VHH binders against o14958. Designs and how they scored, part 2

Target 1, 349 residues: o14958
Amino acid sequence: LNFPTYDGKDRVVSLSEKNFKQVLKKYDLLCLYYHEPVSSDKVTQKQFQLKEIVLELVAQVLEHKAIGFVMVDAKKEAKLAKKLGFDEEGSLYILKGDRTIEFDGEFAADVLVEFLLDLIEDPVEIISSKLEVQAFERIEDYIKLIGFFKSEDSEYYKAFEEAAEHFQPYIKFFATFDKGVAKKLSLKMNEVDFYEPFMDEPIAIPNKPYTEEELVEFVKEHQRPTLRRLRPEEMFETWEDDLNGIHIVAFAEKSDPDGYEFLEILKQVARDNTDNPDLSILWIDPDDFPLLVAYWEKTFKIDLFRPQIGVVNVTDADSVWMEIPDDDDLPTAEELEDWIEDVLSGKIN

## First folded at step 1 (VHH)

Design k10 (framework vhh_8k46_1)
Fold by ESMFold2-Fast, scan of step 1:
Structure k10 (fold): chain B 349 residues (1-349), chain A 124 residues (1-124)
Amino acid sequence: as target 1 above (349 residues)
Amino acid sequence: AVQLQASGGGFVQPGGSLRLSCAASGRTFSSYAMGWFRQAPGKEREFVSAISWSGGSTYYADSVKGRFTISRDNSKNTVYLQMNSLRAEDTATYYCAAKGLYSSFYSESDYDYWGQGTQVTVSS
């Protein structure tokens, strides 16, 4: 919950050809910052120092986990970078076994801690009690899957677990071996249910039992939900997943009554339009991005103390926003659908 | 986007058979999954059967499994429900419904378009 004050200990190591093999053997996860050469320019030096401090804080918080933190200078260690396949300077990479994962989130200590903790956990969370079913049912803002299997030794569970590794930590995989839990969730043996964010009911994945490849293919074909939440840990990846160079962006503070009501309207519109593959609404809760609020208000010329919905060009950030008067009620689901249709037909750019 | 017209209901004796039809209008019929729901007087609407957009997957309520068969003909924009071994408890108004691809087959709230219904009465 609370972050400690930095204790001054250096936990972030410069990675080189001399120490590379030793460092890889020591840790289960290696968090690697691949950075531009530090110039004599004071601004560049300060930016580098700020990122180094973030990494040191994360390393301190996760000190008792088998997670290593390293930095690689792109110029000094060019040969090592080429061997490891690092080509994007300024990027954070996580090495887990034979997997290399690029971190596409906000470079902040809390975001990195949550990302790394999720990534070090088992790819599948086991549900075995009524309370855990209730907790599972309350998760509405993630893509989630749940399967019912005979045991962890089942070949079908192993295929499911392998599929889960492809999407960790962005998609949540759950399983149960308990008949009572399966009955509560209407799961048949070897059945997997797929939940889109904010939908009331799952899709039962057809043609059980499944191979790893069949599950991976299904998930990849269903990864762009009609309504999804922007999360700090995946914000750049989500932003790059645009449709035809645009995002439909909705700002709503869930903790505010007007924002809560607007989110319920967005959920209804999404549920009524799951059949439209050209529709993807990105919900942003400004409370998740306190440092970006002023930037977004200036760039988009909107007031984020009110619900907003607009279309944003991903290349130049040019935007058009729906008129929601301060002295009027929020748009109805029908009014919102009409506006979205105008966006998708090109009447609004 | 799609209009649905259910037909084929009527009066049958217990043990009899009926075939319900749901005719869809619109060019997007093949992109929708189709379901049948029923509502008896004084009761909530309940799931009966569903078929995926391609026809490759079918779903049934436990109470009708083995007695009812759902099928579709995309060339005729029609979905069918073959009801065999009918019982008095099958008496209800039967509704056909269409839903998009990324939602539950079992929940009526996930179906976007509904037909007007066709009455089935099973009595002696």
Scores: ipSAE 0.000, ipTM 0.087, lowest interface PAE 23.2, mean pLDDT 82

Design k11 (framework vhh_8k46_1)
Fold by ESMFold2-Fast, scan of step 1:
Structure k11 (fold): chain B 349 residues (1-349), chain A 122 residues (1-122)
Amino acid sequence: as target 1 above (349 residues)
Amino acid sequence: AVQLQASGGGFVQPGGSLRLSCAASGRTFSSYAMGWFRQAPGKEREFVSAISWSGGSTYYADSVKGRFTISRDNSKNTVYLQMNSLRAEDTATYYCAAGPYKLFTSSAYDYWGQGTQVTVSS
C-alpha cells in the first residue's frame, strides 16, 4: 500500500446530534475520533492537527469504500458520546452495524487502513480447496479457528459466524463446507479447531456443537497464549492484558537473520512450555512500529534492531533485559528458559 | 564505532546512470539500517532512500522512486545506490548514513559518511 500526498480535500466531518443519524445510515463503517476539547495550548493544537492529517490521509486512500470518517468533541457532544457508548477521550471508535469497536492500535495511517480493510471484509473466510488449506497452514502468528459445517444455512455455522464478529479483525475465523478439506484437517462435522500462535497442533474445542456464547467464552479464556505477536491494531489492549503485573517482551525483526533465528528459539521455548500458566511472551517486531522504536529505545535503554528479551513492569515501565553481547551468539533455548525461570521466580526484577 | 566511506560520484549527462557505494569499516555493519541523503548547494539535506539491516525493506523519496534502487551486500560491508535516468535536479552531494532505524529523518542516523558529489549537466 503506497500512500499518496494529501490532496487537501476535507473528508473528515464533525459529528453532532443534528447529523449523526444520516451519517450512520450512509456508511457501512464509521471511523470516529472521540477527542478532547481543543485548547489554546500550541502543543495540544499540533497533536490534534497531526491526528486530523492521519484521518484525512486514511479517508483519501479509502475514498472508494463505504467508510465514513468523523470527529466528536467530548465537551460539545457529551450527550451523543454517552448515547453511542464513547467513554475514553482521545480514542478511535469504529461503528459497524450495531457494534462499537475501540481501536487499540498505533494512531498511524497504514495501521488504520489495514484495520478498516480487515473490518469491512466478512468475519469468516471460507476454505474450499487444497491450495487454500496450504495458505491457512502458513498463518502462524495469529490465533485462528477453523470449523467444518454442512452449509452457510446451518444453525451451527451461524453461531460460529456470530462468534467471529466479536473478535474481528484480531482473531482469524475460517470455515469449510468441503468434506475433502475437512478430512485433510481432521475435522468432524460441526467441530471447531483452535490454533494458538506458533503452535504445531490445534486444540479441538470440546462439546460440539457450539452456541455463539460457548465459542466466545472459549476464545476469551485462550486469548493469552504462551507466545503472541504484538499487533499495531491491538497494542494498547494487549499491553493491558498483563500477567502478574509484568510482560516478558522479546524484540526481534523477522526480516533480519538474527531476528529470525531468535524468533525460532522463542517458538521452541513456547512450545516446550505451553503448560506453564505463568508464562506469556510478547513478541514485538520493530518493523511493525517504526514510530515507536525511538520511544522504546529511550525508555528501555536498549538497541531494537538487534534481538532483545526483557521483563517490563506494566505500571512504571521499569525493565530488566537479558545480556546478549555484541558479536556473540544468540542464547540457546535452554539458556533462554533458565533466564525466564529466574524472571518468573522473582530472582530477576 | 562504524566509519562510512561514500564513493562513485562524478559528472554525468541527463538521462545517464551512476552507482554510488558506501563502504563501512569497523564491526557490526550488518546490524545497522542504512540510508542515503543528498544536499544541493544552499538547500537542506533531503532523504533519498533507506534499506533495513537485512535488506528486506526498502524506502524511496517520491522524486527518485522508480529511478533509484538501494541494495546492500553484508558480506562486503557495503550499501549501494543505483541511480538511473538522472536529471539536473539530482545534482547534489550524496551522503550515506548508518543507524538503528529506517526512518526518513536525518536525526534518526548516528553515523555519516563524508559524501560524494554527483553533477548532472549537459
Scores: ipSAE 0.000, ipTM 0.094, lowest interface PAE 22.6, mean pLDDT 81

Design k12 (framework vhh_8k46_1)
Fold by ESMFold2-Fast, scan of step 1:
Structure k12 (fold): chain B 349 residues (1-349), chain A 123 residues (1-123)
Amino acid sequence: as target 1 above (349 residues)
Amino acid sequence: AVQLQASGGGFVQPGGSLRLSCAASGRTFSSYAMGWFRQAPGKEREFVSAISWSGGSTYYADSVKGRFTISRDNSKNTVYLQMNSLRAEDTATYYCAASRYPLYGSKDEYDYWGQGTQVTVSS
């Protein structure tokens, strides 16, 4: 996204006890920067100004949306901060209805724009046709849920919608009120199916109908898929979500025939090993990260013009990569499983 | 661009403590992960510790885990390394570095480097 030059209009306002209630009611989303008092220190002043400029640019780009941008001084507005539960100075919070979301992505204008655009959408996407079912079925690289309910006025749909708000925008929630759509997806009334990325079949969530709390708990218990795609908008959170201090990283460019074939092998291995709680493979498509390709090649000492799979130590980025001979075919699913087993047993590190 | 100034090094006996500071100037400090690296005489520069842009996640080399603590103060544009229970093998020039990438432990991922501060543990 090309950002315009800042037009000089102040769209970021200071939030106070005097304007708090009015501001909260005015916007669908409130993007709030909770900051330490600005001191006379020039370095601190420049950092504050930089974050203010980022927020001003985001506010300018999203001016046509019902999104507010505010700053809260931790010392000046200490009473307001206590009321809102803000306890970490220097953090960015997004208020959506009754939900408070702490932003864990990079404090950059492009990242914030995409995050806020996803959050302002309805938390549940309604599917009402066979064509929309086909579109739903083509989404394979996200955790997704779909429920069948009587209507939007159903107490069970409202619980589902409230659960969806807890995971927006990272997990995709869908619902249908159409009997034909539900029949095609084998959904009974008030039933919700949970799809892990790249899996052929969903998991029917047991004990329908569900409360909000029951759905939230189930999703939280199933958030680490056997195979997941690295995404720029959550790359720091994903990288910090290591399993036992390591990541199993697979590089495959989906648009390349070899990369496509390797990804299909990875999907097969993942499908055959969903019962292994110690297995989590992170797929990276180099096309999604053009500025990081050179750094990854130098750091890992690998060629990203071909598929690669390795184990990376999160602490020191020490890595070991599977040998794929230049004159041989890609590894079979069995060969890949054997290598992964050696990694997980500690024979490879 | 981020400019980094490391300080706080010196001479200390085994079992002693030192606190290193890295002061940053520039536009985007709070958007950078910060790392500490060290280089002993005749050896390559190695990872010591790193802290995420928000301060929510910290990483340590196995050789320093439990003895060293990394922290940051984004309001002061400063990252700290508290070094406790120092050993002779901790003798090195310590460098602070800034990176926009999530591979915190790799020196090749860091775009900006400080000049270094010497730590000598002897006697």
Scores: ipSAE 0.000, ipTM 0.169, lowest interface PAE 18.5, mean pLDDT 82

Design k13 (framework vhh_8k46_1)
Fold by ESMFold2-Fast, scan of step 1:
Structure k13 (fold): chain B 349 residues (1-349), chain A 119 residues (1-119)
Amino acid sequence: as target 1 above (349 residues)
Amino acid sequence: AVQLQASGGGFVQPGGSLRLSCAASGRTFSSYAMGWFRQAPGKEREFVSAISWSGGSTYYADSVKGRFTISRDNSKNTVYLQMNSLRAEDTATYYCAKELYGSWTYDYWGQGTQVTVSS
């Protein structure tokens, strides 16, 4: 998305005890920046101004949507913050109905726009046609669920929809009420299939029909797939979800031929190793993080002009990267699997 | 885990000088911005100074401009704060902090070093 130049209009308002009820009624979503008191020091002033500019740009782009943008000063509005459950200064919260969602992604205008656009949509996308099934089948880089129900009035569909609200917009929930669609996807009545990223075969969730709690618990227990894409809107949450103090990180630009081919190799390795509980590969497309490319190249001492795979220590970002041959031949799936086994066995770090 | 060790504090007379050091463990030091913060007894933490990963950009709180100078030596994984013309109001525990992954958000891993300015 190409962003316009900020037009100078203030669309971000200060939230207080005197206006919060009116503001909450006005908008379908409320994007709230809970900030430290603005001090006289230059660095904190600059950080605050940069975040304010980001929020103003997002508000400008989304001004045609029923989305409000507000700031809450932690010192001036301490009573309101306590009432609403805000504990972490510097955090961005989105209020949707009775739900409070903490934003754990990159504080950037394009990331916030996509996050808010996804969040304002219904939590479940209904599939009713053959073309929509094809679109569903092409989504490979998200955790996705699809359920077959009698109708939207079904108690089981309502439980599914409520479960979906817990994970929106990070996990994609789909449903169908059409017998033809269900037959094509091999779904039985009230059955939900769970797809890990980059898998073409789902896991049928056992013990149908399900309660909201049963679906939420299943999803929470299956959120660390063998191969996952780093998303700007959840990057900090994903980084904290390390396995044994490390991340296996793969950089590949999907739009580049070498990156595309390397990603296909990663997918093959992941599909062949889904049963390995010690394996979790984090794929990063540098095109998703243009502001972090220079930082990663410097920190890891690698060239992101080519595919890379390495192991990163989560506390200090100390890292070791696989050597790729001088003629730029990509590693085979077998060679990559051997390197990964060396990492997991402790021979490499 | 990254450890930050602040040192160089002490007792000094008004108008005196001190140089604080912050040594970082690990190999990521040269890729992060570093900052100095301080906290006086019974007061909130306040920003003092920051330096970019390369040392090319420096920032100072208005209260310390012209008196304090931040610098870094990436070969030694150390950031320094040269404090000149010290005042009683500079009395505080000084903490060094590391930027979190290019976000310009600072985390604290050091125990701090005490600076006392009195006669």
Scores: ipSAE 0.000, ipTM 0.133, lowest interface PAE 17.8, mean pLDDT 81

Design k14 (framework vhh_8k46_1)
Fold by ESMFold2-Fast, scan of step 1:
Structure k14 (fold): chain B 349 residues (1-349), chain A 123 residues (1-123)
Amino acid sequence: as target 1 above (349 residues)
Amino acid sequence: AVQLQASGGGFVQPGGSLRLSCAASGRTFSSYAMGWFRQAPGKEREFVSAISWSGGSTYYADSVKGRFTISRDNSKNTVYLQMNSLRAEDTATYYCAATKFYPSLGSSGYDYWGQGTQVTVSS
């Protein structure tokens, strides 16, 4: 929050065949807006300028980082786009080394700043102290992995680091080379533990030591947890990952006492139902989506100033929301489980 | 990215009906909210109607409410605007638009635009 006013300096460069080689070498990250040709229509030009000002503001905030910001015109630079593998006009791409990441989140300055700051970090965070173990244990709303390796020169650590690059920044990879840290986390040499969001016990990935491909496959098979947080930077990918044509959506503002308590109830229900393959709950904190709150309230006809849980049918657009009494009582875990069972059995549409 | 192609415009007499179609590229169509905007000669582009990604919520400008109906078919990657009881004042180029946010009532909220289809209501 607290973004500065745009200072008017042009920090976003038009990428072309004449400058792309220099630009690619200059920056650790390249944020690239691959856009449709700008028409002579004033309204279309204004839409483009609004996207450009978001990129300019992000570039201003991050000017002290080695991050480049560029735009590519799909028609004017068709040869360059083909060379770089850009095929989806209107998309944001982030280039990091030999990796190209398509941004499928909210096109907003704060979302982009956090996304890029996470991407410029190393793909694996090293844990070497008791305080860092405590910080690791407090991270509950991400899929996270932690491995114990002999050193950075270990072939198994390098495989782990390469696997981490496939999922940055959406999944958090950690490693330790310290025997004391490994003992506290019950990690054997070359072992990796996989944590689903909001779960208190990890899954030890079987058949250590691992190749890059084995780790990537395991993570891909475990990406839809029983309870997950909707994040602005992956909003569309998450929405398209519906289960049996529905999303069970829970709105709870964590900074509000009622929202916090409701989230704790959701965590308990999720922990008690990890074995149910038909259950996936999507938690949305309205504070993460200030521009969407009014649209969701109007669309679903609900009040987001209180916790809500409902089922959204992705096919026919119907939504049904659990009745939470006006007597300040949140549902118990058992009442919530009963409602979810009614949803999954088809008693509730 | 979504590519949009609007069609179905034409000449119609006052009181007549037309149905506009907006065909979209495949991959992420079901994740986009869609809108219809129009621009009459010498006027600014104005909001007409919008529909959520799932089709569960629809929005209309006061000037068209009760006469126009927006709908979508996600299996065909198409949005429709059924226009009934057309008036001379409805004469405009009609544009379809897509956004990665929920439906917006302002043109600034839309990221992708079709080329437009001309509607002329005259006797």
Scores: ipSAE 0.000, ipTM 0.163, lowest interface PAE 18.1, mean pLDDT 82

Design k15 (framework vhh_8k46_1)
Fold by ESMFold2-Fast, scan of step 1:
Structure k15 (fold): chain B 349 residues (1-349), chain A 121 residues (1-121)
Amino acid sequence: as target 1 above (349 residues)
Amino acid sequence: AVQLQASGGGFVQPGGSLRLSCAASGFTFSSYAMGWFRQAPGKEREFVSAISGSGGSTYYADSVKGRFTISRDNSKNTVYLQMNSLRAEDTATYYCAKTGYRWFPSGYDYWGQGTQVTVSS
């Protein structure tokens, strides 16, 4: 996305008890920066202005969408903030319907634009053709669900749509009302299939038909896949979701032939080990994090322009990386499984 | 919750020295690695230096190694960058950042425009 130069128009407004009712009615999404009181200190003022400029730029890019951008002063509007459930100063909140979503990604214009564009879309994507089934089957790096329902007026479809709103934009929800599509995907009426990232076969969610609460609970209990991609819009939450104080981290550039081949090996290992609750591999594409590449190379003492896999300890600040020769001799799936077994058994630390 | 306030920049002649400071709040400072990044006008932001939560390990970009020293005072929640033998090519806005975990750098966790360093005769 090519960002324009800021045009100087003020699109970010201060939210108050006087205007919040009108603002909430005007927009489908409200992006809200809950900030500390601005002090007379010049440094604090510049920090505030930087955040405001980011919001102004995002508002300019998205001005054709029904998205509002507001700021709430924690001191001046303490009563409003408490009423709306804001308790963490310096945070971005997105209001959508009756839900308040805390933004856990980088406070950067491009990240915010992508996040908001995904949130304003319908929470469920409808599949009605064979071509769309093929597109659905090609989506592999997200958790995705697909349900078959009688129509959009079905109470079970409405429960599914409400469940989807809880996880947007991180988890992709699909539905079909077409018997031909359902047959191709082996879906029974009111059945929902759950796909972990990079898996060929879904898990049919038991005990159909489902309530919103039952679907939400199932998804929450299945959010830690065997192989997952690190994304800028949720990177902090993902890294904080470590397993036993470690992350198994795989670096591979998908656009590079060696990286692509290594990803296929990782997918095979993940598919063969979905029953291991102690295994969670975090894939990082360095192209997604250009500002972090040099830091990771210096910190871990590795070259990120070739595939790497290692174990990173979250407490002792140590990492160990598998040796992959410069002659393009990538490990086999069996060799990678042996290395992972040594990591999980404590032989490698 | 997290705030990082960088300061100490200014104008200096080639061969001079500056010390940058970054005051941190809103997290358990000693549990996280801290880093310095810089960005010159029209250039991409680049890594400069990092220090582990305990202060036991330090890392430097090749362009600054031997000239810059990173340090921290966990009792004051502050990380420092001592810049010696400054060159015109060191002219940039300097940012401090905290990692999400000790060795996973967020790189983006900064709360301001940084501090400007200008090296010119």
Scores: ipSAE 0.005, ipTM 0.334, lowest interface PAE 10.8, mean pLDDT 82

Design m01 (framework vhh_7mjh_2)
Fold by ESMFold2-Fast, scan of step 1:
Structure m01 (fold): chain B 349 residues (1-349), chain A 119 residues (1-119)
Amino acid sequence: as target 1 above (349 residues)
Amino acid sequence: EVQLVESGGGLVQPGGSLRLSCAASGFTFSSYAMSWVRQAPGKGLEWIGRIYSGGSTSYNPSLKSLVTISRDNSKNTLYLQMNSLRAEDTATYYCARGKLSFPGYFDYWGQGTTVTVSS
């Protein structure tokens, strides 16, 4: 989406004890910026204005949706902030019914638009044609589920829909009521297939039919796939989901030939090692995080615009990186597997 | 211009205590989470902990019993209280704006202050 020029209309409302109950009732989603007190300092004022402009642009783009945009001044509205449980100034929160979602992604207009559009949509996308099956099959970098049910009135579909709501917008839920689509995807009645990112074959969830609770538990147990993409809209949540206090992190620009080839090698390694519960690789495309590139290069002492893979300590960001010389070919899948085994066995810090 | 200036480092005997300060300027200090990070000679960066604008804290589990982070928003100052200092606590200590929920999303760092723990 090409963003319009800001039209100057104020679509972001200051939230207070006086208006908050009315505002909460008016919108399906409420995007709330819990902000630091506005000071007379020119630098601080400019930083606040830049974030307000981002929110105003997002509100303008989404003005025909039932999404409200509000801000809460941490000092002026201290009682309201305490009542709502907000403790991190400078954070975005999305209120959807009884659910409060802290936005742990990049504070950028395009990221926020996509996040909110995904969140406002129905939690389950219905697949009913060959073209839609092809679109489904092209989605490789998300966890996705697809179920086959008799109809929307099925108690099993309703359980599936309720389960989907727990993971929106981070996990993609699909369903079909069409026997032809189900046959193409090898789905039996009331069966749900779980797709890890970048895998060729799904896992059929055992013991159909399922309750909401059974589906939720299965998904929670499978949220750390062998290879996953770091997304701007969930970057901090993903980083906190570590294995043994470390992440194996791979940097590769998908738009660059070397990065693309390295990503294909990572996919192959992941596919060959799905049975290793200790292996979880986090892929980062630097193009998704332009504001963090300089910080990561300084911290890790690496060039992010060539393929890199390393192990990073979650707590202190101490890291060790595989040597991939600029003038040499990329590592083979076997060479990469050997390096990963050295990391997991403790031979590499 | 955002500036973070650490002070209070120096030579301390093992078992002693020390309080570091970080003076912040150029932004609304009271509105930002702040972190302490250290780097021992020849070692990588080690995150010590963070304090949110409201005063709630989160610590590196290995250091939680030895350190306390606090802030005085009226003075734009961040503090790190260290007790029962050991030789292994010898490091350069940095004040940083932000939190380590992703490795080092810190947009500003101080120049650092050196703490040496020796007899």
Scores: ipSAE 0.000, ipTM 0.223, lowest interface PAE 12.0, mean pLDDT 82

